# VH-VL binders against q8ixk2r445to577: the designs that were tried, part 222

Target 1, 133 residues: q8ixk2r445to577
Amino acid sequence: FFGMLQNKGLTDYCFDYNPPDENQIVGHQVILYLCHGMGQNQFFEYTSQKEIRYNTHQPEGCIAVEAGMDTLIMHLCEETAPENQKFILQEDGSLFHEQSKKCVQAARKESSDSFVPLLRDCTNSDHQKWFFK
Key: E = the ipSAE of ESMFold2; O = the ipSAE of OpenDDE; V2 = 0.75 times the mean of E and O plus 0.25 times the DockQ between their complexes.

## First folded at step 10 (VH-VL)

Design P9 (framework fv_zigakibart)
Fold by ESMFold2-Fast, scan of step 10:
Structure P9 (fold): chain C 133 residues (1-133), chain A 119 residues (1-119), chain B 107 residues (1-107)
Amino acid sequence: as target 1 above (133 residues)
Amino acid sequence: QVQLVQSGAEVKKPGASVKVSCKASGYTFTGYAMHWVRQAPGQGLEWMGYINPYSGGTKYNEKFKGKATMTSDTSASTAYMELSSLRSDDTAVYYCAREKYTNYYFDYWGQGTTVTVSS
Amino acid sequence: DIVMTQSPSTLSASVGDRVTITCRASQDISNYLAWYQQKPGKAPKLLISAASTLQSGVPSRFSGSGSGTEFTLTISSLQPDDFATYFCQQYYSYPYTFGQGTKLEIK
């Protein structure tokens, strides 16, 4: 799969990676933002190794769970995907992170109306359902 | 060279509707949310809502639900805001404003459209 | 709704003066605060974003500070071009709200 990774519950929002410095593409938080259909910052590839790859610039980035946190950050892809970079996209649309036993959920950043993907206990919420568009 | 160019001034009678346009140029129209903000004479700024030109999805300030309708025409790179059942207190300058990508504040504004409602 | 309150509503000053405008939010908005300048008959112009980030092309005499609920806009040495109305805006939560404005006029 590849394309925009859109949330079923937060219906107009897609995975987005917009680092403030184009020459430093790793280490920043992955966000959710209004879907725009132009590729670039919202274009991701889901691989056979269960990675979510960001291929806009080289070297390629892979979405990873931030150590000790529930946040998703961009990291360099490895030859063999480490556990913190593996997400199982299930048939029901849930994005399961096996290392933590949690699911990726569309959530508010703090109490704001800015949104981010966070790890949460798995539920049947549409905010935990994702699809490529 | 981002530009937002709005339609000209309108004078309307109470009960009428008005549709203000905002033509975007110098960037990819569908990539940026377009917001609408009004300013009554001698008053502050009031946020009305936004439209995502890619999806047509909208978010309204509760005060303007059922009163304002936001639409867009992607082929013309133009956003519209229609205000219905006009009252004298709808007299204001109406602005379109582009949201800075992923940052939410307004980086470019249209020049404004003056709407006067009087009998 | 988050209420934004500016002080003063009107400020009289002379060229060369240091002026400070204050903006208060009714709840914590982190640093999701923008400052705009508006001249008569014109649209607002973005000066500062994220409470303290000066926009490209804006003179360095403008600066912003604060976080949470208390914010300030400072003009270190007032120039003739700076006489205008200034608005703060929170973009933390919908509906987005603005302060009532501070009119900076010649003393």
Scores: ipSAE 0.802, ipTM 0.925, lowest interface PAE 0.9, mean pLDDT 93

Design Q1 (framework fv_recaticimab)
Fold by ESMFold2-Fast, scan of step 10:
Structure Q1 (fold): chain C 133 residues (1-133), chain A 120 residues (1-120), chain B 112 residues (1-112)
Amino acid sequence: as target 1 above (133 residues)
Amino acid sequence: QVQLVQSGAEVKKPGASVKVSCKASGYTFTGYYMHWVRQAPGQGLEWMGYISPNTGHTKYHQNFQDRVTMTRDTSISTAYMELSRLRSDDTAVYYCARVRYSGSYPFDYWGQGTTVTVSS
Amino acid sequence: DIVMSQSPSSLSASVGDRVTITCQSSQSVLYNYNNKNYLAWYQQKPGKSPKLLIYWASTRESGVPDRFSGSGSGTDFTLTISSLQPEDFATYYCQQYYSYRTFGQGTKLEIK
């Protein structure tokens, strides 16, 4: 699967990566933003190796969660994906982060009206359901 | 055996367009990015952009963004690079080159190059 | 763009010589999470496509003779040919693949 990665609960929001410098993509948080349908910063690919890749950069960005954290951070994709970059896209639409045993949830960013994807205990909430469009 | 075979030399007038092809064999075409790099006579290598054969997604260097279009046809494992509104300083050898899908690898295989000459 | 600078632009040498070519990047190409330098070296002979010699700054590509070696980290890199052979007279390019792709201007290795 590839395209805009949209939330079932926050129906107008998609995964978005807009780093301050397009030549320095490592270490910044993945956000949620209004789906625009044009690809660009919202174009992601889910691979058979369980990666969520940001295709607009080379090397591709691979979404990761660092140990003890709950935020999704952009890393570089590697020839052998580290465990912190592996997500299982389940049949029900949940994104299960294997290393932490948690699910990706659309959540409000603290002290703002912005939204971000965060790791949370797995539930059957529509805010934890994702699909490619 | 991995091979990238490019189309033959082209001679074009300023203002015309050129479309170069790159046919891949010996590997899974959709598993690798295809990049385009050019080299003006006696000069160094200049990266132009890439396409994902799997998704069709493209990203071009800003110097070419308004004039270049990269496409592919997965049924014949062929990538294309079209450069429009040609100028004399577009005279160069144009190469396709393969990159492992993650992009975390240099160009391990190159096409033989296509010479494009732009002159009046 | 990450700018790549090579030195020298040309070099004259004899068969059997030890040759050193340097490359500098305008910003670090070292990725801290895997401790790898996203830096490659290519050889190009007249009328031919570039050929990958070295990647990850120091890893030799399969089939490349052991007289070729790469070293360096961060922003400063070196390609060394320990005992120059006749077939090594070519132009050499460094290339970063940390953010998109950019090349040094090349070093032409000529027979003395």
Scores: ipSAE 0.700, ipTM 0.892, lowest interface PAE 1.2, mean pLDDT 92

Design Q10 (framework fv_recaticimab)
Fold by ESMFold2-Fast, scan of step 10:
Structure Q10 (fold): chain C 133 residues (1-133), chain A 120 residues (1-120), chain B 112 residues (1-112)
Amino acid sequence: as target 1 above (133 residues)
Amino acid sequence: QVQLVQSGAEVKKPGASVKVSCKASGYTFTGYYMHWVRQAPGQGLEWMGYINPNTGNTKYHQNFQDRVTMTRDTSISTAYMELSRLRSDDTAVYYCARVRYSGSYPFDYWGQGTTVTVSS
Amino acid sequence: DIVMSQSPSSLSASVGDRVTITCQSSQSVLYNYNNKNYLAWYQQKPGKSPKLLIYWASTRESGVPDRFSGSGSGTDFTLTISSLQPEDFATYYCQQYYSYRTFGQGTKLEIK
């Protein structure tokens, strides 16, 4: 599976990765932005190892959540996916982060109209439902 | 010095397949995307697709999706582009070109090109 | 696909002339988050591979003479050669790398 990872609740928003320094692609937060259908910065791959990979950069980036954190950060992919990089895309569209036992939710960034994906306790909210387009 | 060296010219019949190679040297092969671009005689440049040499992941342009296969062999730093079910309008010079992996970048180094002629 | 259109298709000029080539994209190649235009210019001589001249619309590639300059933003771009030299006799292509890669049809520059 690959494509734009779109939110069911925020219907116009997709996973987006656009680091402020194109020479340092690792360590920045994944954001949500209006789906533009152009691929590249919104093009992700869901792998058999349950990774969400960003393949428009080299070395390839993998979305991870550090212990105790709730933000999705771009990290280097490893040959064998570590637990903090494993997300289970369930049949109902929920994106379950295996290590933390939480779900990825589209959330408003504090004091702005910007949106980001964050880990939250799992609910049946449409803001926690994702699909590849 | 960075070099991309491609295989020699090919003459094929319609319906055949052609496999072009691109051998990289002077840099870490798995650290850069390898794209393929073709140019028909007297025409402009047409992007075909790319391979990530580190993972083997590929992306093809819709126009080639059902006929092209891109592969690589990391042990000899070589990328391959195979085009099947050749037609006369596939006659072109085929280029491999490197893309820097720090974000989205243009083609900084190109192979010398491989002429493929498809004729009956 | 983002369609790239170049003008003119061919141009004849004398050594020492200032020449301009234009390029238009069917949609913006300016990425709002980093404020960069994903637009490059290439030079191709007969029988040779294309050579990168300019990227990010206006950044000159290492080793490219300063008579070559790029300008523009969004959908409208220009390549300028301030004082044409005999070795500039070539076809020039613009290319977007915002969404995969597409090229303009090329501008053939002939020295009179």
Scores: ipSAE 0.007, ipTM 0.560, lowest interface PAE 11.0, mean pLDDT 85

Design Q100 (framework fv_recaticimab)
Fold by ESMFold2-Fast, scan of step 10:
Structure Q100 (fold): chain C 133 residues (1-133), chain A 120 residues (1-120), chain B 112 residues (1-112)
Amino acid sequence: as target 1 above (133 residues)
Amino acid sequence: QVQLVQSGAEVKKPGASVKVSCKASGYTFTGYYMHWVRQAPGQGLEWMGYISPNTGNTKYHQNFQDRVTMTRDTSISTAYMELSRLRSDDTAVYYCARVRYSGSYPFDYWGQGTTVTVSS
Amino acid sequence: DIVMSQSPSSLSASVGDRVTITCQSSQSVLYNYNNKNYLAWYQQKPGKSPKLLIYWASTRESGVPDRFSGSGSGTDFTLTISSLQPEDFATYYCQQYYGYRTFGQGTKLEIK
């Protein structure tokens, strides 16, 4: 699967990565933004190694969650995916982060009108359901 | 056994466009990214952009973004790079080069190069 | 863009000599999470495409003679040829792949 990664509950919002410097892709938080349908900063690929790859950059970025954190951060992809970069895209559309045993949820960023994907306890909420467009 | 074979030399006038092809063989075409790098006479190497043959997704260097288009045809394992509104300083050898899909790697195989000469 | 600077721009040496080429990046190309330097070295002979010699700053590509070695970390890198052979006549380029790929200006090696 590849394309724009859209939320079922927070309709019209997609995974988006907009680092302040295109040549320094690592360490910034993945956000959610209105789906524009143009790919680019919203184009992601789900790989056979269970990575969510940001395919618009070279070297390729891979979404990771650092130990004890709940935010999705961009890291560089590696030949063998480390555990913190592995997400299980389940049949019901949930993205399960196996290392933490939590699910990716669309959530409002504190003190703003913006949205971000965060790790939360797994529920049947549509805000935890994702699909490629 | 891995080969990247590029189209032949081109001579163009300023304002024209050129389309260079790069035919891959000896490996799974959709398993590797294809990048384009150019080299002006007596100069170093300059990265232009890349395409994912698997997804069709592209990213171009800002210096070329307004004039370059990269495409591919998976049925014939061929990647294309088209540069429009040519100027005399676009005279260069243009190379395609592959990058391993799984992980971040340098260019392990290169095409033989296509010489593009832009003159009035 | 990450700027790559090589020195010297050219050098002449005799067969059997030890040759050292240096490369500096305008910012670190060391990725702290895996402790790898995203730095490669290429050899280019006249009329030919570049050939990958070394990646991850010090890992030799398959088939590359062991007289070629790379070292360094962060912003300062070195390519060493321990005992020059006649076939080593070429231009050598360093390249970072930490950000959008950029190359050094090249070092032309002339073997007498």
Scores: ipSAE 0.421, ipTM 0.830, lowest interface PAE 3.0, mean pLDDT 89

Design Q101 (framework fv_recaticimab)
Fold by ESMFold2-Fast, scan of step 10:
Structure Q101 (fold): chain C 133 residues (1-133), chain A 120 residues (1-120), chain B 112 residues (1-112)
Amino acid sequence: as target 1 above (133 residues)
Amino acid sequence: QVQLVQSGAEVKKPGASVKVSCKASGYTFTGYYMHWVRQAPGQGLEWMGYISPNTGNTKYHQNFQDRVTMTRDTSISTAYMELSRLRSDDTAVYYCARVRYSGSYPFDYWGQGTTVTVSS
Amino acid sequence: DIVMSQSPSSLSASVGDRVTITCQSSQSVLYNYNNKNYLAWYQQKPGKSPKLLIYWASTRESGVPDRFSGSGSGTDFTLTISSLQPEDFATYYCQQYYHYRTFGQGTKLEIK
């Protein structure tokens, strides 16, 4: 699967990576933004290694969650995916982060009207359901 | 075993377009990114951009973004780089080079290069 | 862009000499999560495509003679040829692959 990674509950919003410094890909938070259908910052690929790759960069970016955190941040992809970069895309559309045992949920960013994907306890909420377009 | 074979030399007039091909063999074409690098006479190497043969996704250096188009045809394991609105300072040898998809590596295999001369 | 600067731009040497070429990046190319430097060295002979010599700053590509060695970390890197052979006279380029790809301007190694 590859394309725009869209949320079922927060309709019209897609995974988006738009770091403050375009010259530094690592360490910034993945956000949610209105799906524009043009790829670029919203183009992701789900791989057989259970990675969510941002391939509009070289070296490829891979979404990760650092220990104890609930935010999705961009790391560099490695030849063998580390555990913090592994997500199971379930049949029901949930994205299960194996290392933390939590699911990715569309949520409002603190003190803001913008949205971000965050790790939360797994539920059957449509805000935890994702699909590629 | 691994080979990247590029199309032959081109002579173009200013304002024209050129399309260079790079045919891959000896490996799984969709398992590697294909990058394009050019070298003007007597000068260094300049990175232009890349394409993912697997997804078709592209990213171009800002200096070329408005004039370059990279494509591929997976049925014949061939990547293409088209540069439009040619100027005399686009005279260079154009190379394709592969990069591992499963991780970030340098350019381990290069095409032989295609000389593009832009003159009137 | 990460800017790569090589020194010297050219040098003359004799067969059997030890030669060092340096490369500096405007930003660190060390990735702290895997402790790897995203830096490579290439050799280019006239009329030929570049040939990969070294990657990860110090790892020799298969088939590259052991007289070639790379060292350094972060922003400062060195390519050393311990005992020059006639076939080593060429232009050498460093390249970062930490953020897209940029090359040094090259070092031309000439016969004295």
Scores: ipSAE 0.707, ipTM 0.898, lowest interface PAE 1.4, mean pLDDT 92

Design Q102 (framework fv_recaticimab)
Fold by ESMFold2-Fast, scan of step 10:
Structure Q102 (fold): chain C 133 residues (1-133), chain A 120 residues (1-120), chain B 112 residues (1-112)
Amino acid sequence: as target 1 above (133 residues)
Amino acid sequence: QVQLVQSGAEVKKPGASVKVSCKASGYTFTGYYMHWVRQAPGQGLEWMGYISPNTGNTKYHQNFQDRVTMTRDTSISTAYMELSRLRSDDTAVYYCARVRYSGSYPFDYWGQGTTVTVSS
Amino acid sequence: DIVMSQSPSSLSASVGDRVTITCQSSQSVLYNYNNKNYLAWYQQKPGKSPKLLIYWASTRESGVPDRFSGSGSGTDFTLTISSLQPEDFATYYCQQYYSWRTFGQGTKLEIK
């Protein structure tokens, strides 16, 4: 699976990574933005190691959640995926972060009009359902 | 055995396009990234861009963004690099080079190189 | 782009000599989450493709002789050849792979 990673509940929004400097991709938060269909900053790959890779950089970026945090941030991919970079894309479209046992939910960023993916307790909400377009 | 075999030397006129091929064997083609690096006569190595054979996604260095196209054909394990609107300063040896899974490794295997000469 | 600078641009040496080549990056290539330096060294002989010698700043690629060693961290790196052999006369390049891929200008190792 690869392409634009779109939310079922927030239907026009896709995973998006738009760091201030494309030559330094580590450490910034993954956001949700209107799906533009152009790939680039919205092109992701789900791998057999349960990674969500940002394909538009080398080395590739891999989405991670640091211990105690609920935000998805960009790390560098490694030969063997560390546990904080592993997500299970389930049959119902939920994206389960294995290490924290929480699900990725489309949410409004605190005190703003922008949207971000965040870890939340798993529910059957469409805001926790994702698919590749 | 891992091998990357490139197409033969090319002589082109300014304004033409050149398409170099790189045929992979001895490993799972879609499990590794393919990068392109060139070297002008007597000069150092210049990274041009890469393609993921698995996804087809590409990213090119800014210096080549408007003139380079990288593609692949998974059925024959071959990657291609096409450079258009050639100039005399595009005269170089063009290499394909493989990068291990994740992209967090350097170039472990290189093609033998394709010499491209651009002259009027 | 991360700029890579090598020193010297060329040097002359004799078989049996200890040779040191240095490489500096314009910004750190140390990734703090795994504590690895995303730096490699290549050897290139005339008319041939580059050959990977060292990765992760100090790890020798399989088949590379023990006389080759890499050291350094962050922005300053060194390639050492402890006892030059005739087949070692070549051009050596450092390369960062922390953000994209950029190479040093090369160090040509010549027979004295």
Scores: ipSAE 0.669, ipTM 0.881, lowest interface PAE 1.5, mean pLDDT 91

Design Q103 (framework fv_recaticimab; at its last look DockQ between E and O 0.91; V2 from the best seeds 0.00; counts 0 for: pae E 2.1 > 2)
Fold by ESMFold2, look of step 11:
Structure Q103 (fold): chain C 133 residues (1-133), chain A 120 residues (1-120), chain B 112 residues (1-112)
Amino acid sequence: as target 1 above (133 residues)
Amino acid sequence: QVQLVQSGAEVKKPGASVKVSCKASGYTFTGYYMHWVRQAPGQGLEWMGYISPNTGNTKYHQNFQDRVTMTRDTSISTAYMELSRLRSDDTAVYYCARVRYSGSYPFDYWGQGTTVTVSS
Amino acid sequence: DIVMSQSPSSLSASVGDRVTITCQSSQSVLYNYNNKNYLAWYQQKPGKSPKLLIYWASTRESGVPDRFSGSGSGTDFTLTISSLQPEDFATYYCQQYYSFRTFGQGTKLEIK
């Protein structure tokens, strides 16, 4: 799958990556932003290695969660996907992070009007349901 | 065996466009990125941008962003680079070059090059 | 862009010589999470497309003779040819691939 990765519960919000410096994409947080499809910041690919890949950079970015953290951070993709970069997008729309055994949830960033994807205990919430459009 | 075979030499006038093709064989075309690199006579190598043949997604170096278009036809495993509003300093050899899956590698296979000459 | 600076721009040497070409990047090309330097060396013979010699700073591509070696980390890199052969007449380029792709300006190696 590729395209815009949308949240079911937080309607019309998509994964978005907009690093301040296009030459340094590693280590910044993935956010949620109103879906628009302009400028390729919202273009992601889900791969057979269970990666959520950001192809607007070379080498590609791959979404990761660092040990003990709940935030989705951009890393570089590698030939064999590291365990912290593996997500299962299930048929019900849940996005499961294998290493942590948690699900990706749309959440309001603390003390902010902005939204981010975060790892949370898996539930049936529509805020944990995702689909490509 | 991996091969990248490019279209033949072109002679163009300033203001025209050129479209160079790169036909891939010996590997799964949609699993690898195709990059374009040029080399002016007696000069070094200049990266122009890339296309994902699977998704069609592209990224161009800022120097070419308003003049270059990269496309592909997956049915014939062929990538294309089109450069418009040609100037005499666009005279160069244009290469396609493949990046292994993941993108964390350099160019492992290059096309033979396509000479584009822009002259009055 | 990450700027790549090669030295020297040209070099004359004899068969059997040990030659060294250096490359400096304006930013580190070391990816700390896998401890690899995203730095490659290419050889380009006159009239031919470039050929990959070395990647990840020090790994020789398959089929590349043992006399070619790469070293360095972070921002400073070296290509060494331990015993120059007549077929090594070429221009050599370093390239970073940590953030897009940027080439050094090249080092022309002439065999005396």
Scores: ipSAE 0.578, ipTM 0.857, lowest interface PAE 2.1, mean pLDDT 91
Fold by OpenDDE, look of step 11:
Structure Q103 (fold): chain C 133 residues (1-133), chain A 120 residues (1-120), chain B 112 residues (1-112)
Amino acid sequence: as target 1 above (133 residues)
Amino acid sequence: QVQLVQSGAEVKKPGASVKVSCKASGYTFTGYYMHWVRQAPGQGLEWMGYISPNTGNTKYHQNFQDRVTMTRDTSISTAYMELSRLRSDDTAVYYCARVRYSGSYPFDYWGQGTTVTVSS
Amino acid sequence: DIVMSQSPSSLSASVGDRVTITCQSSQSVLYNYNNKNYLAWYQQKPGKSPKLLIYWASTRESGVPDRFSGSGSGTDFTLTISSLQPEDFATYYCQQYYSFRTFGQGTKLEIK
């Protein structure tokens, strides 16, 4: 699966990553932005290693969850995916983070009109459903 | 055995286009990114860009952004690099080189190179 | 771009000599989460494609003789040939692969 990773509940919003420096993609937060299909900042791939890869960079970036955090942060992909980079995109559309045992939910950023994907307890909410487009 | 076999030498006029092919064998083509590097006569190596054989996604160096197009045909495990609006300083040997899919490794296998000569 | 600078651009040596080539990156190529340096060394002979020698700054590629070694971390790296052999006369390039790809300008190793 690859392309735009779009949320079902938060209509027309997709995973978005646009680091301030393209030569330093590590450490910034993945956000949600209106799906526009332009450029490379909304192109992601779900791999057999259960990674969500940012293919716009080489080496590829992989979304990770750092200890104690509920945000999605970009790391570099590795030969063997570390535990904190493993997600299960289930048939029902839920995106499950294996290490934290939580689901990725589209949420409003605190004190902002912007949106971000956050780890939350798994529910049947459409805000926790995702699909590639 | 892993092999990258490139197309033959090309002679082009300024303003023309050239398309170099790189046929991969001995491994799963879609499992490795393919990069392109060129080398002008007596000069160093210059990175041009890459393509994901699996997704078709590409990224080009800014120096080539508006003139280079990288594509692939997965059915025949072949990558292509097309350079348009050729000029004399595009005269070089062009290499394809593979990287492990994640891109976290250097170039472990190279094509034999394709000489492209641009002259009036 | 991450700029790679090699030194020297060329050098002459004799068989049996110890040879050292340095490479400096404009920014660190050390990934702090796995503590690996995304730095490689290549050897290129006239009319041939580059050959990978070292990756992760210090790991020899399979089949590369023990006389080749890489060291360094962050922004400063070194390729060392402990005892130069006739087949080692070539051009050597460092390459960062921390962010896209960039090569050093090369070091031509010639026979004295």
Scores: ipSAE 0.891, ipTM 0.951, lowest interface PAE 0.5, mean pLDDT 96
Fold by ESMFold2-Fast, scan of step 10:
Structure Q103 (fold): chain C 133 residues (1-133), chain A 120 residues (1-120), chain B 112 residues (1-112)
Amino acid sequence: as target 1 above (133 residues)
Amino acid sequence: QVQLVQSGAEVKKPGASVKVSCKASGYTFTGYYMHWVRQAPGQGLEWMGYISPNTGNTKYHQNFQDRVTMTRDTSISTAYMELSRLRSDDTAVYYCARVRYSGSYPFDYWGQGTTVTVSS
Amino acid sequence: DIVMSQSPSSLSASVGDRVTITCQSSQSVLYNYNNKNYLAWYQQKPGKSPKLLIYWASTRESGVPDRFSGSGSGTDFTLTISSLQPEDFATYYCQQYYSFRTFGQGTKLEIK
């Protein structure tokens, strides 16, 4: 699967990666933004190695969650995916982060009108359901 | 075993377009990114951009973004680079080069190069 | 862009000489999570495509002679040819692959 990774609950929002400097993609948070259909900063690929890859950089960016954190941040993809970069896209559309045993949820950023994907306890909420468009 | 074979030399007039092909063999075409690099006579190497043969997604260097289009045809394992509105300073050898999936490696195999000459 | 500065632009040497080429990046190409430097060296002979010599700053590509070695970390890198052979007269390029791809301007190694 590849394309725009859209949320079922926040129907107009897609995974988006827009770092301040396109030559320094490591360590910045993945956000949710209105889907624009143009690819670029919203184009992601789900791989057989259970990675969510950002194709608009080389080396590719791989979404990761660092130990004890609930935010999704950008790392560089490696030949063998580290455990913190592995997500299971399940039949119901949930994205299960294997290492933490939590699910990716569309959530409001603290004290803000913006939205971000965060790790939360798994539920059947539409805010935890994702699909490629 | 692994080969990247490019199309032959081209001579173009200013304002024309050129489309260079790069046919891959000896590996799974969709498993590797294809990049394009050019080299003007007596000059160094200049990176132009890449395409994912698997997804079709592209990223071009800003110097070429307005004039370059990269495409691929997976049925014949061939990548293409089209450069439009040619100028005399586009005279160069154009190379395709593959990158292992994920992009975390340098260029391990290169095409033989395609000479493009732009003159009036 | 990450800018790669290479020196010297040319040098003359004799067979058997030890030659050193340096490369500097405008920002670090060391990735802290795997501790690898995303830096490669290529050799190019007239009329030929570049040939990969070294990657990860110091790892020799398969089939590359032991006389070629790479060193350095972060922003400063060196390619060394310990005992120059006749087939080594060529142009050498460093290249970063930490963020997209950029090359040094090249070092032309000529017969003295």
Scores: ipSAE 0.773, ipTM 0.912, lowest interface PAE 1.0, mean pLDDT 92
ESMFold2 (binder alone), look of step 11: mean pLDDT 93; pTM 0.943

